# Ledger of designs, part 19: VHH binders against StAR-related lipid transfer protein 4 (Stard4)

Target 1, 199 residues: StAR-related lipid transfer protein 4 (Stard4), of Mus musculus (Mouse) (q99jv5)
Amino acid sequence: ASISTKLQNTLIQYHSIKEDEWRVAKKVKDVTVWRKPSEEFNGYLYKAQGVMDDVVNNVIDHIRPGPWRLDWDRLMTSLDVLEHFEENCCVMRYTTAGQLLNIISPREFVDFSYTVGYEEGLLSCGVSVEWSETRPEFVRGYNHPCGWFCVPLKDSPSQSLLTGYIQTDLRGMIPQSAVDTAMASTLANFYSDLRKGLR
Below, E stands for the ipSAE of ESMFold2; O stands for the ipSAE of OpenDDE; V2 stands for 0.75 times the mean of E and O plus 0.25 times the DockQ between their complexes.

## First folded at step 15 (VHH; framework vhh_8ghr_2)

Design Y2 (from W5 with V104P Y105S K109Y; at its last look DockQ between E and O 0.06; V2 from the best seeds 0.00; counts 0 for: pae E 14.4 > 2, unsure alone 62.2 < 65, placed apart)
Fold by ESMFold2, look of step 15:
Structure Y2 (fold): chain B 199 residues (1-199), chain A 124 residues (1-124)
Amino acid sequence: as target 1 above (199 residues)
Amino acid sequence: EVQLVESGGGLVQPGGSLRLSCAASGFTFSSYSYIGWVRRAPGKGEELVARISPSGGSTSYADSVKGRFTISADISKNTAYLQMNSLRVEDTAVYYCARKSATPSTGTYAFDYWGQGTLVTVSS
């Protein structure tokens, strides 16, 4: 309970950060990725934003833990629900593929996941938790508070505005410039792949 | 040397049941991929009817089979199963077991290994 409240409040705080604190990191078509230094670790907080041609519930159902995520997300290679507390929260374990010609080797994450209402839409957010079981084929990464806000467009309610805040510590020995390049590219690709998955 | 081998197909009357098996080799079901059952009726396109994460935590079904088909996995036998109940003539097809994963170096994601297929015929 206290974890979900703190997580939600943190994401709402990020969503209130003023525009002049952000620097553009990448722009692909109508998707923009910004970043600013993280207050959680020695790295960046990333913001991404773009329009989706679907309603909020379907967009978020393809992002939150569930059966559809692995069909479209080219980076995510597995997803398991380890504990289920309620329909809207769980502990999940997921893995990611190697990136940048194996400079970033496959990772695994164990996250608390929480989905809740936000304005006329939804917030789906998460943060890594302690989990003692490790597997040798993966580096255990850590997600500081992350989340996706999805609200309907006022003038076009069949469309949604999807805004994400991502703070991933990939761990291991990786050059920071490779991390920064991979994060910006991963967020832009996320939107492209999700759009294809929603069709 | 990744291989998927289906078995358990055959002829069955409408309303009957069959259990398909998909034996995997060259990888362990506790890895970072998922297994799907895809069917193809003669002259028709492919339909993904069911899928399961190799750890058995997540499952999904096509609307045409929900409530009638159940996918499961036995990690100790490295085998996935499709229990098909209340079979209909429309379920007649060749059923393929397929793996979907990404290569570690590129992140490209596709069904990369397919079984030989097993024929299910539902008729009086």
Scores: ipSAE 0.000, ipTM 0.148, lowest interface PAE 14.4, mean pLDDT 82
Fold by OpenDDE, look of step 15:
Structure Y2 (fold): chain B 199 residues (1-199), chain A 124 residues (1-124)
Amino acid sequence: as target 1 above (199 residues)
Amino acid sequence: EVQLVESGGGLVQPGGSLRLSCAASGFTFSSYSYIGWVRRAPGKGEELVARISPSGGSTSYADSVKGRFTISADISKNTAYLQMNSLRVEDTAVYYCARKSATPSTGTYAFDYWGQGTLVTVSS
C-alpha cells in the first residue's frame, strides 16, 4: 500500500511537469517523445504521448500485466505474474528482446505494478523491486517510477489520450548514445504496436 | 483443481440463437488471464472465436463472428458466456472454453486449461 501510494503520487508529479521543461527526442506521425534529465538516475525521464482510437479500459487492459500485452508488444518476450496482492496490484517479471542488432542484449525486469483510476481514466504504473532469483541469460534492468496515463478525449469518448513516463536503467555495458537512441525508438514503436494490437 | 465446464450447445436452425456458458472453478477470474471460446469445426483447425478479460471487460472477436457473437463474464458467478445470434451453417463446431494465463515454464501466455467442449449444430 505504501509503495502504490508513493508510486502514484510520483507519476502524478511527472504528469504535472511544465511543457517547457521537456525537449523533443523523437517526433513521428502520431506520437511525440520528449525527454528531460532524470532525478532518479544518470539518465533521462521520457515522456511519450499519442491518441489511441479506443476506449480507456481497452487500452489499459492491453498495457497492464496480463495476456494481452504479449499479443502485440514485440519488445516483450515473456511476462510472469510472480505475486498478486489485489486485482490491480502485482509483482511481475518480464523480459525484453535484444535491440539495435543486439548491441543491447535481452533484459529482465521485476516490477511492482499498480493500476488505479485517474480522473476519468486510468493510470497503470510500476517500479522495479529487488528479486533474488536471477537468470544468467538476462541482464537485470531497473525501472525507476514509470507509468501510463490514459484518459478519454473530451469531445470523443471512443478515443483516449495515452501519456507515458519512462525512465529505465538498462544497466550493463552499453554506450549512452545507444541507450538514448533505443529508448526514443522503443517508445515510438510501443504506440505503433499497441495501435495494431487494438485493431 | 482447475475446471471449466461448458453447457448450452445443441441443434439450431440457421438464423437462430444460442447461449453457451462456461462455469469456472479452482480459480478466480482476474485481469491476469482471459477466457476464450475456441471452436473446432469438422475437418478444420481451431479458431479463437472470442476472448474476454473478465475483470477489465475488454473483448475481442474473430472477424467471422463480429456483430453476431457476444462474449461476456459474470465475475460473481465465475462464469463466462457466449451469446450467438444469427447463426450460420458454417458456425457448426465443437465450442471450447479455455483459460489463457502465464505458463511458469516459459514465461509466456498460453491456453492452459480447457473445457470438455459443447457441440453446436446449425442445420435446416
Scores: ipSAE 0.622, ipTM 0.831, lowest interface PAE 1.1, mean pLDDT 93
ESMFold2 (binder alone), look of step 15: mean pLDDT 77; pTM 0.771

Design Y3 (from W5 with Y105S; at its last fold request DockQ between E and O 0.71; V2 from the best seeds 0.00; counts 0 for: pae E 2.04 > 2, unsure alone 62.7 < 65)
Fold by OpenDDE, fold request of step 16:
Structure Y3 (fold): chain B 199 residues (1-199), chain A 124 residues (1-124)
Amino acid sequence: as target 1 above (199 residues)
Amino acid sequence: EVQLVESGGGLVQPGGSLRLSCAASGFTFSSYSYIGWVRRAPGKGEELVARISPSGGSTSYADSVKGRFTISADISKNTAYLQMNSLRVEDTAVYYCARKSATVSTGTKAFDYWGQGTLVTVSS
């Protein structure tokens, strides 16, 4: 409860950051990715935003821990819910595929995940937690407070605005330029792939 | 033991309707799993027809059945359904219900449990 509350509040703060504090990292069709220096680690906090042609509940179900994510997310190679406290609260372990021609090797993450109502939509947020179980074949990354806001469009309830905040420490020895490139591209691809998954 | 049992298949004329049921046991519907209907037509591969997260209510359909089929679930009965309307000859297939779960016990991108299947034949 303490973690979930803090996490939610943190994400809400991120969501309140003024536009002029963000710098465009990548702009493609129907999605923009911004970044600013993170206060959590020596890296960037990324903001991504795009309109989804689906209702909030369905969008979030495709993002939150569950089997839907595995169906469309090319980057996620596995997802295991290690413990669930409630329908909307769990600890999950997932792995990611290599990126940039394996300059970035596969990563493993263990995250606390929490999904809750936000305004007329939903917030699905998460943060990496310490977990004793390790798999030596993976480099364990770390997600600082991150999450996805999804709210319905006022003029089109069948559509929703999806906004993500991501702060991922990939760890390992990776050139910063590679990390930056990978993160921006990953977020852009996330939207593209999600849109395909929602069809 | 996890089990899925389909029922409701049969012979129907084009334009007709059928309602399939998938009774699940050995587990309860949750947000961490969904039920899918997968069909296998004679001489063809598998096609994922529809998916539902019973707890959340989110659904997905193949383009081939959109507007004609409706997937639903009754949590109290731990049962998923596939309402099939405006059936076509090409809908003829064995229909399976299957579970996909994100629990640590399964940890796979594939469906982990399948029913025995129920035959749907659409013929004039």
Scores: ipSAE 0.848, ipTM 0.921, lowest interface PAE 0.6, mean pLDDT 94
Fold by ESMFold2, fold request of step 16:
Structure Y3 (fold): chain B 199 residues (1-199), chain A 124 residues (1-124)
Amino acid sequence: as target 1 above (199 residues)
Amino acid sequence: EVQLVESGGGLVQPGGSLRLSCAASGFTFSSYSYIGWVRRAPGKGEELVARISPSGGSTSYADSVKGRFTISADISKNTAYLQMNSLRVEDTAVYYCARKSATVSTGTKAFDYWGQGTLVTVSS
């Protein structure tokens, strides 16, 4: 039961949660964001889903730790692979820009990342790990198990269905309404920005 | 020591083809980096025309070259290629091969290693 296997199984379990357990948090164009209370912390587990006009491998390559992510993701300000164990798993450190006129100050995350096959597509998932180095310009956040499922779209194999599960504790002193607004908006913007990056 | 060496530039007529090579040494292709081709013409800024992640086969192209240029890689030869077809006079430039690594990924460090460039001249 390695950390990667436990993480993968957790994401598969999230992907099996019944539709009626989710509540819609936001809809933008053809992207829907849902949420439900988290069982990991005092906050929400978010689900997002939308269609990407690209094949699975290219979509996931733009999301996973690697050289493509900072070309398109306007929220992410840096990404470093601190340790890599294999081509499909690593420890990464990334930072995010301030949000809501800096009500949410820049954050830093250190995550274990694992990418693996899922059905006809891929799952790229992660969870924060302990990392002792801190930097004063960032608040250290924590990602509970999270990830992205990407499979070929039925009837249109040149397109992919991208479904994400996001469970982030931003930490620090943030009003809860700001957290809720930022998380839903971040997921919707993620899809918009990724679509631009895939062009 | 990471090194990138371009070759394959030259003179070609409009409508013709050239194939550029970028031989890499001092690192192996991985999922944590991509190879890009950047061109610079006199009086113009730099333009990133194509990128490839050799391990995953993911590619991206500038609008100016889509449908005409194809980037590829041969992992066994540690070499990336840019096949340039239907060349136009405005494709005339020095073409540089460059590497981007996830280890150096801040907005101020887009590429960490550059080749010396190879000249492509498209003229009738």
Scores: ipSAE 0.470, ipTM 0.781, lowest interface PAE 2.0, mean pLDDT 88
ESMFold2, look of step 15: ipSAE 0.332; ipTM 0.702
ESMFold2 (binder alone), look of step 15: mean pLDDT 77; pTM 0.780
OpenDDE, look of step 15: ipSAE 0.770; ipTM 0.883
ESMFold2, fold request of step 16: ipSAE 0.451, 0.410; ipTM 0.769, 0.751
ESMFold2 (binder alone), fold request of step 16: mean pLDDT 77, 77, 77; pTM 0.775, 0.780, 0.774
OpenDDE, fold request of step 16: ipSAE 0.847, 0.821; ipTM 0.921, 0.908

Design Y4 (from W5 with A102V Y105S T108K K109T; at its last look DockQ between E and O 0.64; V2 from the best seeds 0.00; counts 0 for: pae E 2.5 > 2, unsure alone 61.6 < 65)
Fold by ESMFold2, look of step 15:
Structure Y4 (fold): chain B 199 residues (1-199), chain A 124 residues (1-124)
Amino acid sequence: as target 1 above (199 residues)
Amino acid sequence: EVQLVESGGGLVQPGGSLRLSCAASGFTFSSYSYIGWVRRAPGKGEELVARISPSGGSTSYADSVKGRFTISADISKNTAYLQMNSLRVEDTAVYYCARKSVTVSTGKTAFDYWGQGTLVTVSS
């Protein structure tokens, strides 16, 4: 509906932000993480980019809501599909493990998820929605518009370029430095764990 | 009721081929599940040898079978297949078809339905 169109347009806008607006936050091997102040909340919009040794469809199938995600993503501890609209969009609820010796306690998120074509590849994006049911073992976080663009490499058609835009409000009382450390490290680990999962 | 029914097992010599079938009923293929083939040999435990997302076509293989086994699906027949080529004695096992899905109640995905298994014996 209108949520999917607004979400998609927002991610395409992020993908067009000029390079000089970004500041490098972390670089590990061939994965670079940048950030800039968020327009959505008092925090950062993160950008991450790296090459995957697989085709777009397989990479995105391992990221989008589905059974592959829990096989490799050590941070994600559960995933439920709460509402089915079509095969490419749903409302999902997922949880994350505690981080930094539980300075960041386990979180839960309830997100609208939408996967759609983008150029020669795919965009899988999401944004948190209201959901009244809460569980006491989790802090309810909030994802502002986020997503993963995956396009084939022109000179290496068995490889793809994976670019993510992540904008998570973890909520709760967490020092910003702990948030920044967790976000940058989580994005770098995401790539290394996904590469292992694609093998 | 979700059911998975395997067929196609049998006795074959080393270097031979077999094609296993997994006929599914009680659900339609979707992006929220995949079908896997798991084998169990005496003394070896369980090994997940191949997986497929029938709607998306994504596949994954164990290193022990890469290049020799091919998993596929026919959505119109609600059936997954495992083409097993260049079979070796070590491939002898009971092969199970299994589904892994995301569910509302579990909070974690796991194999939630298993077939009864089909025996593959590779021997001279």
Scores: ipSAE 0.448, ipTM 0.753, lowest interface PAE 2.5, mean pLDDT 88
Fold by OpenDDE, look of step 15:
Structure Y4 (fold): chain B 199 residues (1-199), chain A 124 residues (1-124)
Amino acid sequence: as target 1 above (199 residues)
Amino acid sequence: EVQLVESGGGLVQPGGSLRLSCAASGFTFSSYSYIGWVRRAPGKGEELVARISPSGGSTSYADSVKGRFTISADISKNTAYLQMNSLRVEDTAVYYCARKSVTVSTGKTAFDYWGQGTLVTVSS
């Protein structure tokens, strides 16, 4: 309960950051990715935003821990729920595919995940937690407080505004330039893949 | 032990309706799994007809059945349903209910548990 509250509050703070504090990292047709230096680690906090042609509940059901995520997310290669506290609160372990022609090897994450109501929409957020069990074939990454806000559009309730905040320490020996490039592209691809999954 | 048991299949005329049931046991419907209806017609491959997240309520349908079929779930009964309206001859198949859970790290379309199937025959 303490973790979920703190996590939620942190994400809300990120969501209140003024526009002029962000710098555009990537802009494609239907999604914009911004970044600013993270206060949590020697990297960037990313902000991604795009309009989804679907209702909030369906969008979040595709994002939150569950089998739906595995159906569409090309980057996610596995997902396990390690501990279940409530329907909207769990510890999950997931793995990611290699990126940038395997310059970035597959990663493993163990995250506390929490989904909760936010305004007229939902917030699905998470943060990595320590987990003793390791698998040698994966490098353990670390997610600092991350999350996805999804709210209905005021003039079109069948559409949703999806805003993500991501600050991932991939760890390992990777050039920072490669990490920065990968993160911006990964977030753009996330929206593209999600849109395909929602069809 | 996880078990899925289908019922409700049978013979129906074109344009008719049928309601299939999938009673699940050995696990509880949650946001960490969804139930799918998969059909296999004679001489054809498997087709995912519909899927539902019982807890969240999200649903998805194959284009071939959109507007005609409705998938639903009763959490209190741990049962999923497929309401089939305006049935066509091409809907003839064995219909399976199947579970996909996050505990399964296999392919994107892989289910971990299947029912025995129920035959639906649409014929004049």
Scores: ipSAE 0.684, ipTM 0.851, lowest interface PAE 0.9, mean pLDDT 93
ESMFold2 (binder alone), look of step 15: mean pLDDT 76; pTM 0.769

Design Y5 (at its last look DockQ between E and O 0.64; V2 from the best seeds 0.00; counts 0 for: pae E 2.6 > 2, unsure alone 60.8 < 65)
Fold by ESMFold2, look of step 15:
Structure Y5 (fold): chain B 199 residues (1-199), chain A 126 residues (1-126)
Amino acid sequence: as target 1 above (199 residues)
Amino acid sequence: EVQLVESGGGLVQPGGSLRLSCAASGFTFSSYSYIGWVRRAPGKGEELVARISPSGGSTSYADSVKGRFTISADISKNTAYLQMNSLRVEDTAVYYCARKSATVTGSTKTVAFDYWGQGTLVTVSS
């Protein structure tokens, strides 16, 4: 309860950061990606926002740990639920594909994941935890508090507003420009791939 | 062990309806899994026609069946259903119920479903 409450409160705090603190990093169609320096590590906190043509429950079910995620997310290559506490929280291990012609080699993350109500919608959030078992084909990355807020649009309840906050330390020896490019591209691709997955 | 048992297939005329059932045992429906219906027509590959997360209520359909097929689940009976309306000759296939679960270690894109039923034949002919 204490780790899930702290994680939830941290994401709500990020969701309250005023617009003038953000710098636009990328705009693609109707998706905007912003960033600001992270308070958690030497890197950036990314924010992304866009409208999804689906209801909150279906959107979040495609994002949270589960079988839907692997059907559409081209970056995520595997997903394992290592510890199962409740239907709304778990420890999961996932891997990502190499990026930028493998300048960023495949990564592995072990995260606590928590999904909870937020206003008339849902928040699905997570943070990396300590996990001793490593695998040599992956670099172990670290997610600082991250999450996705999804709420219905008031005047169009069949649509949802999806807002994400991402703070990933990819670890390893990667040029900063490659990190910045990968993060912005990943968020833009996330929205486009999710939209295709929801069809 | 996990078991999936299909029933409800048969012969029907174009425009008719059938309701397929998939009785599941050996696992509880959860947010970490979905049940899908996959069909295999002679000489064709597999087509995933519908999916459902029974505990979460999320569904998805192939374009070829959207508006005609409805997937549902009854958690108390541990059973998923596929209501097939406005059937066409092109819907003739063996229909399989299958599970995909994130709680199975090593879940990857190449392991799309971890358990399959034996299939039930649906024949749509004049």
Scores: ipSAE 0.423, ipTM 0.737, lowest interface PAE 2.6, mean pLDDT 87
Fold by OpenDDE, look of step 15:
Structure Y5 (fold): chain B 199 residues (1-199), chain A 126 residues (1-126)
Amino acid sequence: as target 1 above (199 residues)
Amino acid sequence: EVQLVESGGGLVQPGGSLRLSCAASGFTFSSYSYIGWVRRAPGKGEELVARISPSGGSTSYADSVKGRFTISADISKNTAYLQMNSLRVEDTAVYYCARKSATVTGSTKTVAFDYWGQGTLVTVSS
């Protein structure tokens, strides 16, 4: 309960950051990615935003921990729910595929995940937690407070505005330029893949 | 022990309706898994007909059944349903309910269901 409350509040703060504090990192036809220096680590906090042609509940069901995410997210190669507290709260372990021709080797994350109502929509957020069990074939990454806001469009309830805040420490021996490139592209691809998954 | 038990299959005429039930035990419906109906027609492969997130309510359908079939779940009964309307001869198959959890082991993504019922036969014939 303490973790979920703090996490939610942190994400709400991120969501209140003024537009002029963000710098465009990547702009494609259907999604924009911004970044600003993170206050949590020596890296960037990313903001991604795009309109989804689907209702909030379905969008979030595809994002939150579950088999739906595994079906469409090309970057995610495995997912285990390690602890289940409630329907909207769990600890999960997931792995990611290598990126940039394996310059970035596969990563493993262990995250606390929390999904909750936000305005007329939903917030699905998470943060990495310590977990003693390790698998040597993966580098353990770390997600600082991150999450996805999804709210219905006022003039079109069948569509949703999806806004993500991501600040991931991939750790390991990776050039920072590669990390920055990978993050921006990964977020753009996330929207593209999600749209395909929702079809 | 996880168990899925289908019921409601039978013989029906074209244009008729049938409602299948899938009673689950050994686990509770949650957002961390979904229930699917998979059918196998004689001489054909498996087809995922419909799937549902029991808690979240999200559903998905095969193109072949969109507009005719409705998948639903009652979490209080830990039971999933498949309402089949406007049945066609080509809908004849053994219908299985199956569970897919969020647990994927190994380095390769697996889309397979982890538990299956015994199936119930649906025959559409004039």
Scores: ipSAE 0.707, ipTM 0.859, lowest interface PAE 0.9, mean pLDDT 93
ESMFold2 (binder alone), look of step 15: mean pLDDT 76; pTM 0.760

## First folded at step 16 (VHH; framework vhh_8ghr_2)

Design Z1 (from Y3 with G56S; at its last look DockQ between E and O 0.48; V2 from the best seeds 0.00; counts 0 for: pae O 9.2 > 2, unsure alone 64.2 < 65)
Fold by OpenDDE, look of step 16:
Structure Z1 (fold): chain B 199 residues (1-199), chain A 124 residues (1-124)
Amino acid sequence: as target 1 above (199 residues)
Amino acid sequence: EVQLVESGGGLVQPGGSLRLSCAASGFTFSSYSYIGWVRRAPGKGEELVARISPSSGSTSYADSVKGRFTISADISKNTAYLQMNSLRVEDTAVYYCARKSATVSTGTKAFDYWGQGTLVTVSS
């Protein structure tokens, strides 16, 4: 309960960060990715935003832990729920595919996941937690507080605004420049893949 | 004891309609990520036909049934439904109701419990 509350508050804080504190990292046709130095680790906090042509519930269902995520997200290769506390609250373990032509090897994450109502929409957020079980074939990454806000467009209830905040420590021996490039691209691809998945 | 009991199957002519029901007991739909209908045709593998998120009502369909089938759930009755319209001979199969917990896997393996199934035969 304390984790979920803190996590929610942290993400809300991120969502209130002024525009001038963000710098554009990547801009494509239908999504913009910004970044700013993270206060959590020696890396960046990323902000991504784009309009989805679907209702909030469906968008979040595709993002939150569930079978649909693996169907469309090319980066995610597995997803297991390790603990289930209550509805919309669990500890999950997932693995990611290699990135940048395998310069970035696959990663494993163990995250607390929490989905809650936010305004007229939903907030699906997460943060990595310690987990004793290790699998040597994966490098354990770490997600600092991260999440997705999804709210309906007022003028178009069939559409929603999806805003993500991501600050992932991939760990391992990876050039920072590669990480930065990968993160921006990954977020852009996330939207593209999600849009395809929602069709 | 967990149970999923399918009903509503039967013999129907091409172009006809059927409505399948899946009554769940021993667990609550809203406690699970998804409820789905999986079918197994003779000599074929399992195909996920449709699934629904009980909490949100979000649905997904196989391409083969899009526009013809509709999945729904009544949380108050702990029952899921599959409205099957414009049935085709190739829709002949045993239809299983299945649940999916928060643990995720791909395809039909994502579901962790199935009913006994109900036979749907589409024949002229």
Scores: ipSAE 0.011, ipTM 0.308, lowest interface PAE 9.2, mean pLDDT 90
Fold by ESMFold2, look of step 16:
Structure Z1 (fold): chain B 199 residues (1-199), chain A 124 residues (1-124)
Amino acid sequence: as target 1 above (199 residues)
Amino acid sequence: EVQLVESGGGLVQPGGSLRLSCAASGFTFSSYSYIGWVRRAPGKGEELVARISPSSGSTSYADSVKGRFTISADISKNTAYLQMNSLRVEDTAVYYCARKSATVSTGTKAFDYWGQGTLVTVSS
């Protein structure tokens, strides 16, 4: 009935996908990245998981649309909040740097973003929306339903478990092997850069 | 009209404490902005020493001040604070309060509003 409710329900459904449906795509230290074929587009749904040495509110504040995100996320080159609905939802436009020596040129996304409680923690999720204004220096990509679940660790309340679900259609003419490499590397780098930002 | 007004600077001996205030007006604290304290020592560049998102309480500190400085906010007074303990001569600087916001056309990492600054001098 509403975009926020549908988006939240979709992410909760992804969070319930049984472990044997996932295939490991990459492991870096204590971060694991899995993938499975997407039901939204001709590509993959990625899952990533790792422990953060911070409380849920601080971790999610660094991920959701806001002033912290550009302080640490080296892939994200700009972020503009286009519409404010509430403290917990907005429409944002962001851009990403070129990757693989610009085999993947800079991208632009326009997403609806929604942050809400989940169990003892938070879910921050998003999905691209139609936006007709384009800029020539960027390829307009599309995020299918994506999000980050963050819950406290039971025995270590100063730590959080961060689990992400990512389905990005980069658009344009890109070799499939470059897409696969970029997605796996981006998720691993996300965790390492976020950890530095939280220090 | 966004304004940030610092206060609480002064002279203090090494090992002493000061508490700086940053009174904000012309905007309400939200999840789309944070307040930072930036210092400039004579003849040196800027150093961002502490940041806070007042609505959530999220904070971050530079390594040079961790364990000695504490940033906080009082939403009802629209004011942020920097408690500076165990002060050293190296902490001598003009301290500025500044806002960073994720609003339309903010596609930069820069602060959009600055206070006038308050001088902190640490000397024997």
Scores: ipSAE 0.466, ipTM 0.769, lowest interface PAE 2.3, mean pLDDT 88
ESMFold2 (binder alone), look of step 16: mean pLDDT 78; pTM 0.785

